# Designs tried in a protein design chat: VHH binders against O-phospho-L-seryl-tRNA:Cys-tRNA synthase 1. Part 14

Target 1, 364 residues: O-phospho-L-seryl-tRNA:Cys-tRNA synthase 1, of Archaeoglobus fulgidus (o30207)
Amino acid sequence: DFINIDPLQTGGKLTEEARQALLEWGDGYSVCDFCTTGRLDEIKTPPIHDFIHNQLPKFLGCDVARVTNGAREAKFAVMHSLAKKDAWVVMDENCHYSSYVAAERAGLNIALVPKTDYPDYAITPENFAQTIEETKKRGEVVLALITYPDGNYGNLPDVKKIAKVCSEYDVPLLVNGAYAIGRMPVSLKEIGADFIVGSGHKSMAASGPIGVMGMKEEWAEIVLRRSEKYKNKEVELLGCTARGATIITLMASFPHVRERIKRWDEEVEKARRFAAEMEKLGIKQLGDNPHNHDLMFFHAEVLYEISKKAKGGRFFLYRELKSRKIHGIKPGLTRYFKLSTYGLSDEEVDYVLNAFKEIIEKYS

## First folded at step 6 (VHH)

Design p24 (from o3 with W102V S103T S105P G106E; framework vhh_7d4b_2)
Fold by ESMFold2-Fast, scan of step 6:
Structure p24 (fold): chain B 364 residues (1-364), chain A 121 residues (1-121)
Amino acid sequence: as target 1 above (364 residues)
Amino acid sequence: QVQLVESGGGVVQPGRSLRLSCAASGFTFSDYWMGWYRQAPGKQRELVASIDSSGSYTNYADSVKGRFTISRDNSKNTMYLQMNSLKPEDTAVYYCAADYEVTYPEDFDYWGQGTQVTVSS
């Protein structure tokens, strides 16, 4: 029925295996990789333990991994663990607001690495280096964060060079891969960073809130430190990792997610084809060019001009797309919007492109 | 805390003018598209006028074009609707609305409580 182009949802659509697992395991229960209770008491080697301690580290290219209550908990766990009085975190200006808010909650001072101007909105290794150097004059920099890709433009910065810059300044780097992990190949070891965070409900075909966190062994003793009294409980995870329906759907989707990331080149070509066709309609894809992600940000002056005179005003685009069974562009947006082609068939991509073409022709 | 407060409504005779104001707080006003909606008794809510974050682009319902003017003052976090040549058909509760124009992962609409405009002889 509806074609969904919302970047928040395209990578989070449940697999059939996850839907069946949700029906089977939808009962409320409390279980973690340190314990089993009730129905799960009969599991000799819990799939949850193997998933967290063996499969997930291998998938993320890291030494140690955990499942969290969303990417937000993962980011806060790292920031809170590394926080010191009057210390700073350096993060890119394209960061998600939840990265900024996590730093505020951790009591960290924040320095933003500026993006370049229209039309690129790039985070460069050079701006990263300059911001770290300047911030070190103000206080200790305990962490850097890079959003890879960002959730607005879909930009994939040169994360390997940024990791090298951070290493040269002796600053650990957290890669926020909420729109990468589960969509595209990502490896912490290949990047050369210290921490990596993903979002299961955005990009790993899981019910939310659920996230994943990976790190180098040297950080595990700090971030995954255990309670003084309850020696099998990790302080930053409030004793246990995420559990219940969310982790079960993540685990059920995981074989499919491992396989789908191998086809990332097809998703990139799909996005580039979509952008090229939109350009012919006067709708410009902003950010990285050539674009390397399914999440794309468009400047549509033609649609904005239509909105000023259309009877539906700012809602005309939303209404026209909805009438064609397309959803994912927020009601009221016309001049600037983002969308995702992730997981769409070629026929669905062509349908969406034709919808934009028909809408523009109707109002021309 | 996000708040939109309308003022300037009242009772006025046909052919006269009213200026509505919408005072905004709790968000970065200069980043938001703003609009006026109205709802008359027994009718659906309709868009009257809208203005982009910069104030450069405006939209008007056909029924009010040439009579109403929307404007904004970003330094005062305030939006205005100048209503000229008022007609009995303009009688409605007028609502201020705010919407974030540039895409973020969390996007939403804010609405004021409404202000009554009555045009009667």
Scores: ipSAE 0.000, ipTM 0.194, lowest interface PAE 14.6, mean pLDDT 86

Design p25 (from o3 with W33D D52S S56G Y57S; framework vhh_7d4b_2)
Fold by ESMFold2-Fast, scan of step 6:
Structure p25 (fold): chain B 364 residues (1-364), chain A 121 residues (1-121)
Amino acid sequence: as target 1 above (364 residues)
Amino acid sequence: QVQLVESGGGVVQPGRSLRLSCAASGFTFSDYDMGWYRQAPGKQRELVASISSSGGSTNYADSVKGRFTISRDNSKNTMYLQMNSLKPEDTAVYYCAADYEWSYSGDFDYWGQGTQVTVSS
């Protein structure tokens, strides 16, 4: 009944097929892409092996793909595989905390590529190049990571130019597409990067935690290396290449996800319309302009001023939106906040816009 | 326990310089975006300068651009504000602020107690 504008949840809403799959296959199955005996042998559309080894690589535009226990496992698998004593990873300042934590866990030193200032908050190819050059003076750079888009501003950096920069410095590039893969068209081959990671429960309409990982063939022997003793087990993926019920929900949603990314231009137009209407209310969309993603970051000086006099202070906006059955703005935020229009109908978009208009008029 | 402790405030004549420091403890300083705010009597609290967690990105209020410089030393858990060419209108209480997700919120997670800066002869 509520309209949800939380960027963490808009791309992760289960399809009806995935919801039915979760109910039917919610029993505790241990899944390996070669272990389809017994009840799992009933899964034929597609077989799990075909999904992982044929459908997923085509979708990601890569040579080799795996499913993981969330995007965190995928990033750690890459980082841990490439880690060397005193080595560095260069990652953008807009990165998700789990990228930073994965590098710490892998024993890598971290150099952050700075974002530009207000209002753009951009990660530029120039800042990437400068950070790589400076970091190479301190030690070997074994990996670069770019967040595409970031989870705060919804900025889509020039990932092809960043890939070219990394290539010129002989540094492999990992594209963190947690807010891209399953929402918009993304191809590792078209970008020219080495690794790509997605989040099934954020952007592929799957139950979590579930992630996807794609890579160039040359990296498979390193990242997907097998145990010395247990020849059928990949070291980085903790023995099994898939997860029980979560992979089945990902697979059930996958036909819908393949089709919905073809309509990405409609989601971008919806986001731009939303941003233009918010601007008329004095609420400014920051970051990329024109904006190219459903995740948007706003500067709302008008709401900040209202919070100073409103009963409930900084929590007034959360309460006013909740009373209108809108979820998604973090409690206490007024001046700066992010939201997503992904998957909303035009009627739902208009409802949310009218809610902001009514709130401002109420306190004017 | 989280603490932000400002120092370096005082009374100075117009045209002089002051360097404010903010010493942080009780959290992982290098994970937090930092900022300096000021509030003069009868006026709204305003952002003076902000700096990203890495120190690579900075923002300044138009009224202080070219005169003030924000910096941080993550090895010392300290943020600085170098204030040059001080004017009487810079008179205010200056607050140190920290936010894990500064770019996600208009309100900071942690605030210092403030340090008074008075520019007069």
Scores: ipSAE 0.000, ipTM 0.179, lowest interface PAE 15.8, mean pLDDT 87

Design p26 (from o3 with W33Y D52S Y57T T58I; framework vhh_7d4b_2)
Fold by ESMFold2-Fast, scan of step 6:
Structure p26 (fold): chain B 364 residues (1-364), chain A 121 residues (1-121)
Amino acid sequence: as target 1 above (364 residues)
Amino acid sequence: QVQLVESGGGVVQPGRSLRLSCAASGFTFSDYYMGWYRQAPGKQRELVASISSSGSTINYADSVKGRFTISRDNSKNTMYLQMNSLKPEDTAVYYCAADYEWSYSGDFDYWGQGTQVTVSS
């Protein structure tokens, strides 16, 4: 079996319950969020209606929740609902491309909050405030978005202070928790934001595309507004919630996901140990220090120098790792790469560390 | 011996065009990301345009989009910057840079000596 250190896979690996559910319920069923009876609604752990309307809001720390076709649909639903002609969204420079593209699709002008320089790449409350203030001179700011954490550096910005800043400027805040929800404890109410979105296939051990969306009650009337003609269908979801095997795998994994977030401190300690050992090899962890997430971004000058002389060129690292049954670093990357330790055993972490050590020694 | 040699700079009037060339030697050019940087007096150095080793991925600074075109010829170990509709604010020393992998820290493997572009009426 391969050890997978791809941040997209570490939090998205299916539980055995989800794999069994996928096999049993993999036929192309549509689900009805407003129905409380039927074959799918009688799945014992839990029924779909209870999952969406009771368990998800409690898990996200919000008033109202929905399942979506990925975090992408959730972000677009919020942005499109709040969009006005010539209006702006302020989002952090570390955002996932899908946040930027969702804003473009919604017809919003985009202002990016700059990150700090190498080596930290931080999104600060001060830069957030400055960007909102400057953008308000250009037009109405209808939404702010913070990526918590970002998918490149694994940085966890001070989201509570950012929420306070947004509140002071009277701007609603959407927390993109695609790499947080399902990995670590997150609560919309504790943060003090307006919207939160998660990715089931990245961080909730579910088949993709699947996402979750949570919000304050005051926003539900706007974002979850119903069709004029089809009274039980929500406009932004193009009807009802996500359909098919993806929601069923999310539901089947959910009891495990609720338990595993309680062990977040262990994942953080594992990541810090991994980073400290990589630094002994001359591979520097960039971003937050001490690091507070399983997703880490490394600067590996030593591997870059090897790539200039190695027979396989820039693909040498990918090949060496694959020969050791390690997946997760994109082919051709040597100088800069990201990886995740989420869910790895101590033995698997040590195996990966030893692989990097052996590779460096081999080419020295 | 590694060398990057820029050429094609000069003095032009606003609205005119210049084509910069960067000739590379002493390394496997086709394996390197290439970029054009510029620095005007009293300003920070900025990335103008970049191109991947195969030529399939290209990026431009917002200030030059639609006016400048970056290209490369791996058979000739040469990178080009076609600069159209030149403006006084394009006045700078233009540097050719080569990096085996695109740098996030601003460190690059190789830099040229630079070529002056002056846009003046």
Scores: ipSAE 0.000, ipTM 0.299, lowest interface PAE 14.1, mean pLDDT 87

Design p27 (from o3 with T28E D52S Y57S; framework vhh_7d4b_2)
Fold by ESMFold2-Fast, scan of step 6:
Structure p27 (fold): chain B 364 residues (1-364), chain A 121 residues (1-121)
Amino acid sequence: as target 1 above (364 residues)
Amino acid sequence: QVQLVESGGGVVQPGRSLRLSCAASGFEFSDYWMGWYRQAPGKQRELVASISSSGSSTNYADSVKGRFTISRDNSKNTMYLQMNSLKPEDTAVYYCAADYEWSYSGDFDYWGQGTQVTVSS
C-alpha cells in the first residue's frame, strides 16, 4: 500500500514469480550445480546449471559467472584471491563500506580515489590514474574497484575510460554494479573490465542475500580454484554456487529482469522529470547533471528551514511522507537525502511529487 | 524492556537547587526527543522542558524559563534537568518522557514513573 522510494529496495521488489517461488521453495535446503538429485531438480525454468553457466554469463557480458551470498561475498572472493603480502587495492571514495571492509578482511592496503566537491561528487578517470600512479610508489596494486553507480549520489562515472586507465597500468578492474545490474544494461566485455559484481536483492528483484559475480576466463582459474580434496567445490565460495530459496527467487525473476533492463531509457527519463519538478520546488538534484540513473541525491534548503519551525523538528519530513504512505527517506533527514524512482508508475511519481509540493505549501 | 528511570528528587527549601536525572534503556536514545513534565496535586500534567535528539534545540515553559536548564548525554543515555531558584509552586511529581515525534500534548512514546520534588519551608 506504500510507495517505496528507498534505493536499497526499489530494484529489489519481488516479481510475482519470485514471490511464489519464495513460498514454494522457502524450506532451508540447497544443492550444488553438480548435484543430480534432490528437490531442486524439480525446478524447470530455468534449470540451475543452465542459469549459472549459460544465461548469467550472457546477461553480464562475461565468460564465467557465479551466484554468491550477496555482493559482499563476490567482492571478497575477488579481493582474497588476488591478495598478496603488502599489496594495495585502489577504490573510489564513493564506494560502499562493504567494499572497504572486504579489502580490510583480505589483508589489502587501501587507497581511495577522491571525488570532486559539491555539487558534482564525481569520480574522474584522471583522479583514478593519479591514485594508481601514486599507490604504485608504495607497493603492488593488485586490483582497482569502481562503484558504478555509487549508492549515495547515483553517479555513473566514465567506466569505459576508467577501464582503459586500469588496463594501461596493468591493474585488473572490478566493477561494483550493485545498483546497475538488473536495473540497466551492463556488459563486462563492453566496459573492458575484468570482474563485475551485482546485488540480486537490491537490483534483480530477488530475495536477499543474493549476489552475482562475472569475470574474464583468465581469472576463473584463480578466483574459482577448486578444493584439492573436493574436486567439485570452489575454495572462495566455500563449496558451490547453487543455494536454496534466494537463488530460486533470483532465477524466477530473471526473465522479467532481462526484459526490464531494455526499458532503462524510460527510467532515466522518469528520474530526470522527477528531478526537474523537484527543482521547481527549490529542491536541487546533486551529482551528475543531466542525471543518468534512478538513484538521486537532493539538497533541500527549503525543507531544512521548515524543520526549524515544524512540530516534529527534524522528523517532520519522515512523518509527513509516512502519513501519505511514502517510505524511503531516513527519519531525521531534511536538508540532504537520497531516493529512487526505479519501477514507479507515472501516477506514483506524480503522487510523490505532489506530496513534496503539499508539504512545502503546508508550512509556507 | 524499555525503561526511563528518574532520580534526584527530594525535599528542598525555597531558593535552593536540585538536579534531576533520567536514565534511559531499551531503545535508541539518540533518536528520541526527551522532555520533563510535572504534575502537581489536582492539576493537569504540564511540559516543563524538552530537548531535541541531538541537543541542539531546547524549549521551556514560561514559568521555569531562566531558572531550569535541560541537557542530555547521548553517550550515557541520560537526560538532566538542573532546577535553580526553586519556588513552592515547583512542587510536583516530575516525569521523564521520550518521543520519536515531538509533541506538546503530552502524547509521548515512553514515560518514567516519576520523582517527587517538594519545595517547602
Scores: ipSAE 0.000, ipTM 0.111, lowest interface PAE 16.7, mean pLDDT 87

Design p28 (from o3 with D31N D52S S53D S56G Y57S W102Y Y104W; framework vhh_7d4b_2)
Fold by ESMFold2-Fast, scan of step 6:
Order: sequence, then C-alpha cells, then structure tokens
Structure p28 (fold): chain B 364 residues (1-364), chain A 121 residues (1-121)
Amino acid sequence: as target 1 above (364 residues)
Amino acid sequence: QVQLVESGGGVVQPGRSLRLSCAASGFTFSNYWMGWYRQAPGKQRELVASISDSGGSTNYADSVKGRFTISRDNSKNTMYLQMNSLKPEDTAVYYCAADYEYSWSGDFDYWGQGTQVTVSS
C-alpha cells in the first residue's frame, strides 16, 4: 500500500514467481553451483548449473560467471585474489562503503579518485588517469574499481573511457554495477573491463543477500582457483556459499529481469519527468544533467527552511510523507536526500510529486 | 535570533587543560549536530570534533584523538570541548558550529564568533 522510493529496495522487489519460489523452497535445503540433483531440480528452467554457467555469462556479456552471497563477496573475491604485499587498488570516491572495506580486508592500500564539486559530483576519466599515475609512484596498482552508477547521486560515469584509461595503464578494472545490472543493459565485453559485479536483491528482483560476478576467461584461473583437497570447490567462494532460497528467487525472476532491461529508456524518461517537476517546486536535482538513472539526489532548500519552523523539526518531512503512504527518504533529512522512481507507475509518480507540492503549500 | 556563544578560551602552558563551552539559543538545540572548528593564523578552518543531536555519535580529527572529548547537554542547550594535554600547535580560534542535518556541501548552518586558545611557554 505504500509507495516505496527507497533506492535500495525499488529494483529488488520480488516478482510473483520469486515470491512463490521463496515460499515453496524456503525450507533448509542447501544448494551449490556444482549441485545438479535433489528436489530443486524440479523447479529449474534452466537448471541451476546451466543458469550459472551459461545463462549468466551471456546476460553479463562475460566469459565466466558465478553467484555469490551479495555483491560484497564478489568484490572481496576479486580483491583478495589480486592482493599482494604493499599493492594498491584505485577506486572512485563515490564507491559504496563495502568496496572500501573489502579492500581493507584484502590488505590493499587504497587510493580514491576524487569526484568533481557541487553540483555535478562526477567521476571523470581524467581524474581516474591522474589517480592511477600518481598511485603508481607509491606502488603497484593491481586493480581499479568504478561504481556504475553510484548509490547516492545516481551518476553514470563514462565507463567505456575509464576502461580504456585502465587498459592503457595495464590495470584491470572491476565494474560495480549493483544499481545497473538487472535495471539497464550492461555488457562487460562492450565496456572493455575485466570484472563486473551485480546485486540480486538491489536490482535483479531477488531475495537477499545475493550477487553475481562476471569476468574475462584469463582471470578465472586466478579468482576461481580450486581447493587442493576438494577439486570442485573454489577457494574464494569457500566452496559453495549461496543457499537454495536466494538462488531460486533470482532464477524465478530472471526471465522478467531479462525483459525489463529492454525498457530502461522508459525508466530514464520517468526520472527526468520527475526531476523537471521537482525543479518547479524549487527542489533541484544534482549530479548528471540530463540525468540517466532512476536514482536521483535532490537539494531542497525550501524543505530545509520549513523544517526550522515545523512542529516536527527536521522529522517533519518523514512524517508528512509517511502520513501519505510514501516510504524511502531517511528520517531527519530535509535539505538533501536521494530517492528512486524505478518501477513506479505514472500515477504513482504523480502521487509522489503532488505529495511534495501539498507539503510545501501546507507550510507556506 | 539564533546565537552560538563560545567561552572558556585563554592562554595556557603546554600539557595543561582547557574546557570550551558553546551556549546555543534561538533554535531547537536537541535537533542539531554540533561541532568544534579551529583556525590558526594563515591556515584553513578545520573540523576538530563533532557530536550527533542525541550525543550517541562523536567524531574527532586525528590530531586530537585521545586528548580532546566533545560532549553536550541538551537540557542546557550547551556543547563542550574538554581539551587535555594541550600542545603549541593547538593554538587557534575555536568556533562552535551547528547543522540541522549533515550538509553534503560541507557547510554548517550557524557559527559562533570564536574563542581564542593560546598554548605557549
């Protein structure tokens, strides 16, 4: 009943097929990427093995793919595999904290590519090149990471030019597509990068935590190296980490996800219409302009001024939106906030826009 | 009108302690993040310490960790900075600042006029 505009949740909404699968196959049966027998074989179309080893690589535009326990595990697997004493990873300043923490855990030194200033907050190929060049003076750069898009501004960097920059410096590139894979068309081969990761529970209509990882064949021997004792178990995945319910919800949603990415242009136009209407209310969309993603970051000086006089103080906006059955803006935020229009109907978009209009009019 | 008034500054020898106070009026103090900034002659202002609206979260500059402690009393509309083991490099004008919500631009909503802290032999 609530309209949900939380960017973390909009792309992860389960399909009806995934909800049914969660209920039917949520008992404690464990599944791994080398398991092809048991009760779960009866619900697989394609079978789990074919999904992971044939369908996912084609979807991601890569040679080799795996399912992981969230994008976090995928990023750590790559970073840990490439880590060596005193080595560096170069990553964008707009990265999710889990990228930074994964690098720390892998024992890598971290260099951040700075974003441009207000109002754009962009990660440029030029800043990427400069950061790699400067970091190479301090030590070996074993990996670069680009967040595509970031989870705050919804900015889509020029990932093809960034991949070219990384290639020219002989640095492999990991594309963190947690807010792209399952929303928009993304191909590792078309980008020209080395690794790609996605989030099933953020953008692939799956129950979490679940992630996907794709890579070029040349990296599979390093990242997917096998246990000495258990020849079918991959060291970085600790053998078989994903459990039945999350994999099955991903698979059940996959036909719908594969089709919905073809309509990405409609989501972009929806976001642009929303931003244009917010601008008429004095609420400015920051970041990329024209905007190319459903995740948007706004500067709302008008709402901030209202918060100084409203009975609820800084919590007035959260309370006013909640009373109108709108969820997704963090309690206490008024001046700056992010939201997502992903998957909303035109009527739902108009309802949210009218809610902001009514709130501003109420306190005028 | 909104006012932030600092007190407790002065001249002190190295190794000694000072306690700064910031008295706030004209706004709902318990809804604001509070911070202490300092500026030495010819240098940029730097954030020394910050405290959340509830007092549940605190942050410190690396140069003052273990020596300075920020606190607040919402019933008195007052924020404090306990400065221990003072060093000559702590010499600066200390400013109280208030932000209704953390500013993504890095700007605070309200600033005090500052209080001078001089650490010299």
Scores: ipSAE 0.000, ipTM 0.208, lowest interface PAE 17.2, mean pLDDT 86

Design p30 (from o3 with D31E D52T Y57S S105T; framework vhh_7d4b_2)
Fold by ESMFold2-Fast, scan of step 6:
Structure p30 (fold): chain B 364 residues (1-364), chain A 121 residues (1-121)
Amino acid sequence: as target 1 above (364 residues)
Amino acid sequence: QVQLVESGGGVVQPGRSLRLSCAASGFTFSEYWMGWYRQAPGKQRELVASITSSGSSTNYADSVKGRFTISRDNSKNTMYLQMNSLKPEDTAVYYCAADYEWSYTGDFDYWGQGTQVTVSS
């Protein structure tokens, strides 16, 4: 069986409970919390209504929560609700493309907060403040977005300071926690932000697309505004919350997910051990140091030099890893790549480290 | 020994055309992404155009889009830049560049020595 180190999949690996629920309850059009068709309340706890209205808000540290068809729909719902003619959103340069595209779709002008250079790639509170101040000279800033952590470097910016900066400029803040929510402890209240978004299929052991959205009570009347004709249907969600197989797997995995985040310190230590061993092979971990996340970005000059002379060229690394039953590094990447150690056993981590060592030794 | 050798630069009047060539040796040309950069005196170096290793995709700076065309011939280990409707603002030293993993860092493995293009009367 393959060891998977792809950051897109390590936090989205289905629990046994989710796999069983998918097989038993995955057929056809399922219920939502506003409907009563089917028997989703008979799957493993919590029931849909309790999950969305009680368990999710507590888990996210917010007042009000919803499920969406992916994190991208959650971001669009917030952005579209706050959009005004010629208004701006300020977002970090390390943002996922779906944040940028959601802002474009909402008709918002976009200002990017620059990251620092090699080797850190950091988003600082100072650069955030500067970008907000400069953008306010061009028009109204209706929203700021911080990616926490980003999906490239696994950097965890000082989100509490960024929230304070946004508050001081009277700008609401959306925390994109697609790689945090379901992997590590995160609380909207502790951060001091206005909105939080997570990705079930990236970090909550669920089938995609599925997302979660949390917010402060004051925003609910705007973002979750109801249809004039159908009072139980929310305009930005085009009616009901997510339904079908995706919410079934999210709910079935949830008891496991809320427990696994308590072991986050073990995942961080695992990542740091992995990075230290890679450094001994001449492969440098970039971004935050010491690193505080399972997603890591590496600079591998040694592998790049091998690729120039190896049979298969730039695809040699992909082929060597695949032959050792490891997948997750994109075909053709050698010099720079990202990977995740989330959920790997110590034995699996050692196997991956030994694979890199053997590959380098083979071509040295 | 790795080499990138530019040719085809010169002095031309506005509205005319030039074709630049970059001849590569010492590496497997078909595995490298290629690009053209330019630098005018007192200005930063800017990317003009790039082309993937297979030639399946190209990218252009907004200032040259519709006027310049990048192409490559992997059988001849050569990359080209067809420059049409030249303007005085196109005056610069043009550099050929090769990168094995172009889209990742923007840092390049190999650079040519440059060829001067001057657009004036």
Scores: ipSAE 0.000, ipTM 0.275, lowest interface PAE 14.2, mean pLDDT 87

Design p31 (framework vhh_7d4b_2)
Fold by ESMFold2-Fast, scan of step 6:
Structure p31 (fold): chain B 364 residues (1-364), chain A 120 residues (1-120)
Amino acid sequence: as target 1 above (364 residues)
Amino acid sequence: QVQLVESGGGVVQPGRSLRLSCAASGFTFSDYWMGWYRQAPGKQRELVASIDSSGSYTNYADSVKGRFTISRDNSKNTMYLQMNSLKPEDTAVYYCAADYEWSYGDFDYWGQGTQVTVSS
């Protein structure tokens, strides 16, 4: 029916196995690795406990992992655990608003690592180092956060160099991989960071809200500290990991997600081909170039000029794409917009490219 | 907090006029494109008119072109829709909307709507 190019939705499309799991296990269950009884005990391939404590850590390249109620809960759990009076978190300017808001909720002061200007919007290891050094003059830096990639430009910063910078300043690093984990290969141990978080409903073909959190063993006793009264319950997760059908859909999609990340080079090639063809239409891909992710940000002066004379005004692009059965560009955007090619067939990519070409030709 | 509050709706006879107002708060109004949408019973929501951040560019649905005029006053954080020569077909709930076209964020703000009924 419709081709969807919305970056928030392309990596979260359920597998057939996840759709069947949602139907079969849609009753409330409140599943977690500490409370599987009755019908939940029938989940054996894998058992929920094995998924969380063996499969997920191996996938994330970490020592310890948990499933959370979205990446938001994972980020807050780390920030809240490390928070101290008057302490600072250093995070990149391309961060998702939920990273900033989680830091505010944790009572942390926030220092933003500036991005470079148009057209690159890059977060550099050099700017990261400078921001940490300057922030340490204002107070203790308890955490750094890097968005890898960011959700607007699809930029993949030099995360290994950033991890080395953080290590040199004795600052633990949290990698926000909401648009990486489940799309591309990523490993906490290979990066050399301390924490990693992902979004199941954005990038792991799972129903939302669902997230994953991974960490080095040394942080587990702090972040996953247990209740004094309820010894099998973790304080930062308010007891257990994420609950309900969302974890079961994540588990059902997991074999497919492990296999699809092996084809990441094909997704990158697809994105680069798409960007090259858009540039022939006068629509410039911004950010990393050559691009290394499926999420791309475009500058389209040609579409902006058309919006001034089109009957639909600024909504002409949305209407023209919708009439061609394409979803994903926010209504009213013409000059700047983001989109994703993740999971599209070559025929679907060509269809979208032809749609932009026809729209431009129609108004020429 | 972001808030859009519509006013000026009501019941009128065909051929009469109404002026809708949308009072905005909680954001930098002068940076936003503004628009009026309407939804009639059993119909899809339709964009009626839009106006750019400066007030220099306006756009209208073919069904209202020549009868409706959109305007804004950035000093008062208010957008208006002057509706002339009203027809029974204009009966709908009218919604104020705000959208930041130049931002790299995905803001989309809506009012609660105001009823316009053209009958009698």
Scores: ipSAE 0.000, ipTM 0.166, lowest interface PAE 15.5, mean pLDDT 87

Design p32 (framework vhh_7d4b_2)
Fold by ESMFold2-Fast, scan of step 6:
Structure p32 (fold): chain B 364 residues (1-364), chain A 122 residues (1-122)
Amino acid sequence: as target 1 above (364 residues)
Amino acid sequence: QVQLVESGGGVVQPGRSLRLSCAASGFTFSDYWMGWYRQAPGKQRELVASIDSSGSYTNYADSVKGRFTISRDNSKNTMYLQMNSLKPEDTAVYYCAADYEWSYSGGDFDYWGQGTQVTVSS
């Protein structure tokens, strides 16, 4: 079979337990988390109510949690709940496009915190503070968002110091942990932020779209406010959405996910070993150094030079990797690309490293 | 070890037909684009015809359109070139070629056969 190094897919691989649960419980209608008599409530690993209301808050280090229709719905629910006429959200320049689009949909003005230049591409607490201060001159800042880590470079900013900065300016902070929650230990309480969102299909071994949302108790009455007519239905979730097949896979994978985050240091060491070996081939890891995540961004001048002479031009790398049953680097990319080592065995890591070595040697 | 073996070449008179076969081994044939190239003495190699992995898309050089037909049988790991109304200008060594995702490479092929001679002459 193929070795997958696509950051969008490496943390979302379905467990065997999730596949089996999908076959057993995936049919048709599901129930909301306020209902206790539905078929899905009979799932024992874990039960849906205990998963959402007890296990998930503990896992996220927060007071209150929900399952959403992807991280997108979670971000929109927070942004829409806090939105005011002519108000601003401050978000990092490394944010996922869905964060930007959610803010636009919520009717918020957007200020971007700039990243530092090549080679680091860092979001600093200092740039966060400056952007908040300048934006406050233009209008009310109702929310800040930090991407932790970002999906381009795999950078883990100093999120605790960013949370402190936001607190000093009286701005609530949303941590977008789509590439953290389900891979590494993350606690909202330890960070000192207000909201956290995760992506089940990116990092929690679940079928997509599925997301998780956590928050401080003080925000629950605002974000999870109930319908005037339907007292057990939450307005921002349009009742009790994000049920059915996707939540089944999330819940079934959850025991495995809880255990695997305890081994995050092994994934970081694997990524650092991979990066060190790539450096020996003339392929430089950019962003945080030493690197602290499985998602890595590389500058491969050597591969760019090969692309000028190779029979496949800029598509040579994609073809060479695919012929070796490796996928995850976009067709046509040679000079700059991202990849993930998450969940790869040592043998698979060595296979991928050897593939890059052989490709470079072939065209030398 | 990848191997492409051409057969069906020979000497034939103008206006006659020949059918070339290419037997493939050592790779997953059904994942590969297949093509026929030819090279006449003193000329550069020319792509004659190509066929995608499923057999649903075919492409032909202008010089052979309407006369040649490329086909494949994935169950037999074999590709064919039916050559009708042969002309002296079709005289060349014909090479079987295989390429993963040929459409991205602009016609360069990963694997080549050793070639089979086709001579159109009285």
Scores: ipSAE 0.000, ipTM 0.099, lowest interface PAE 18.8, mean pLDDT 86

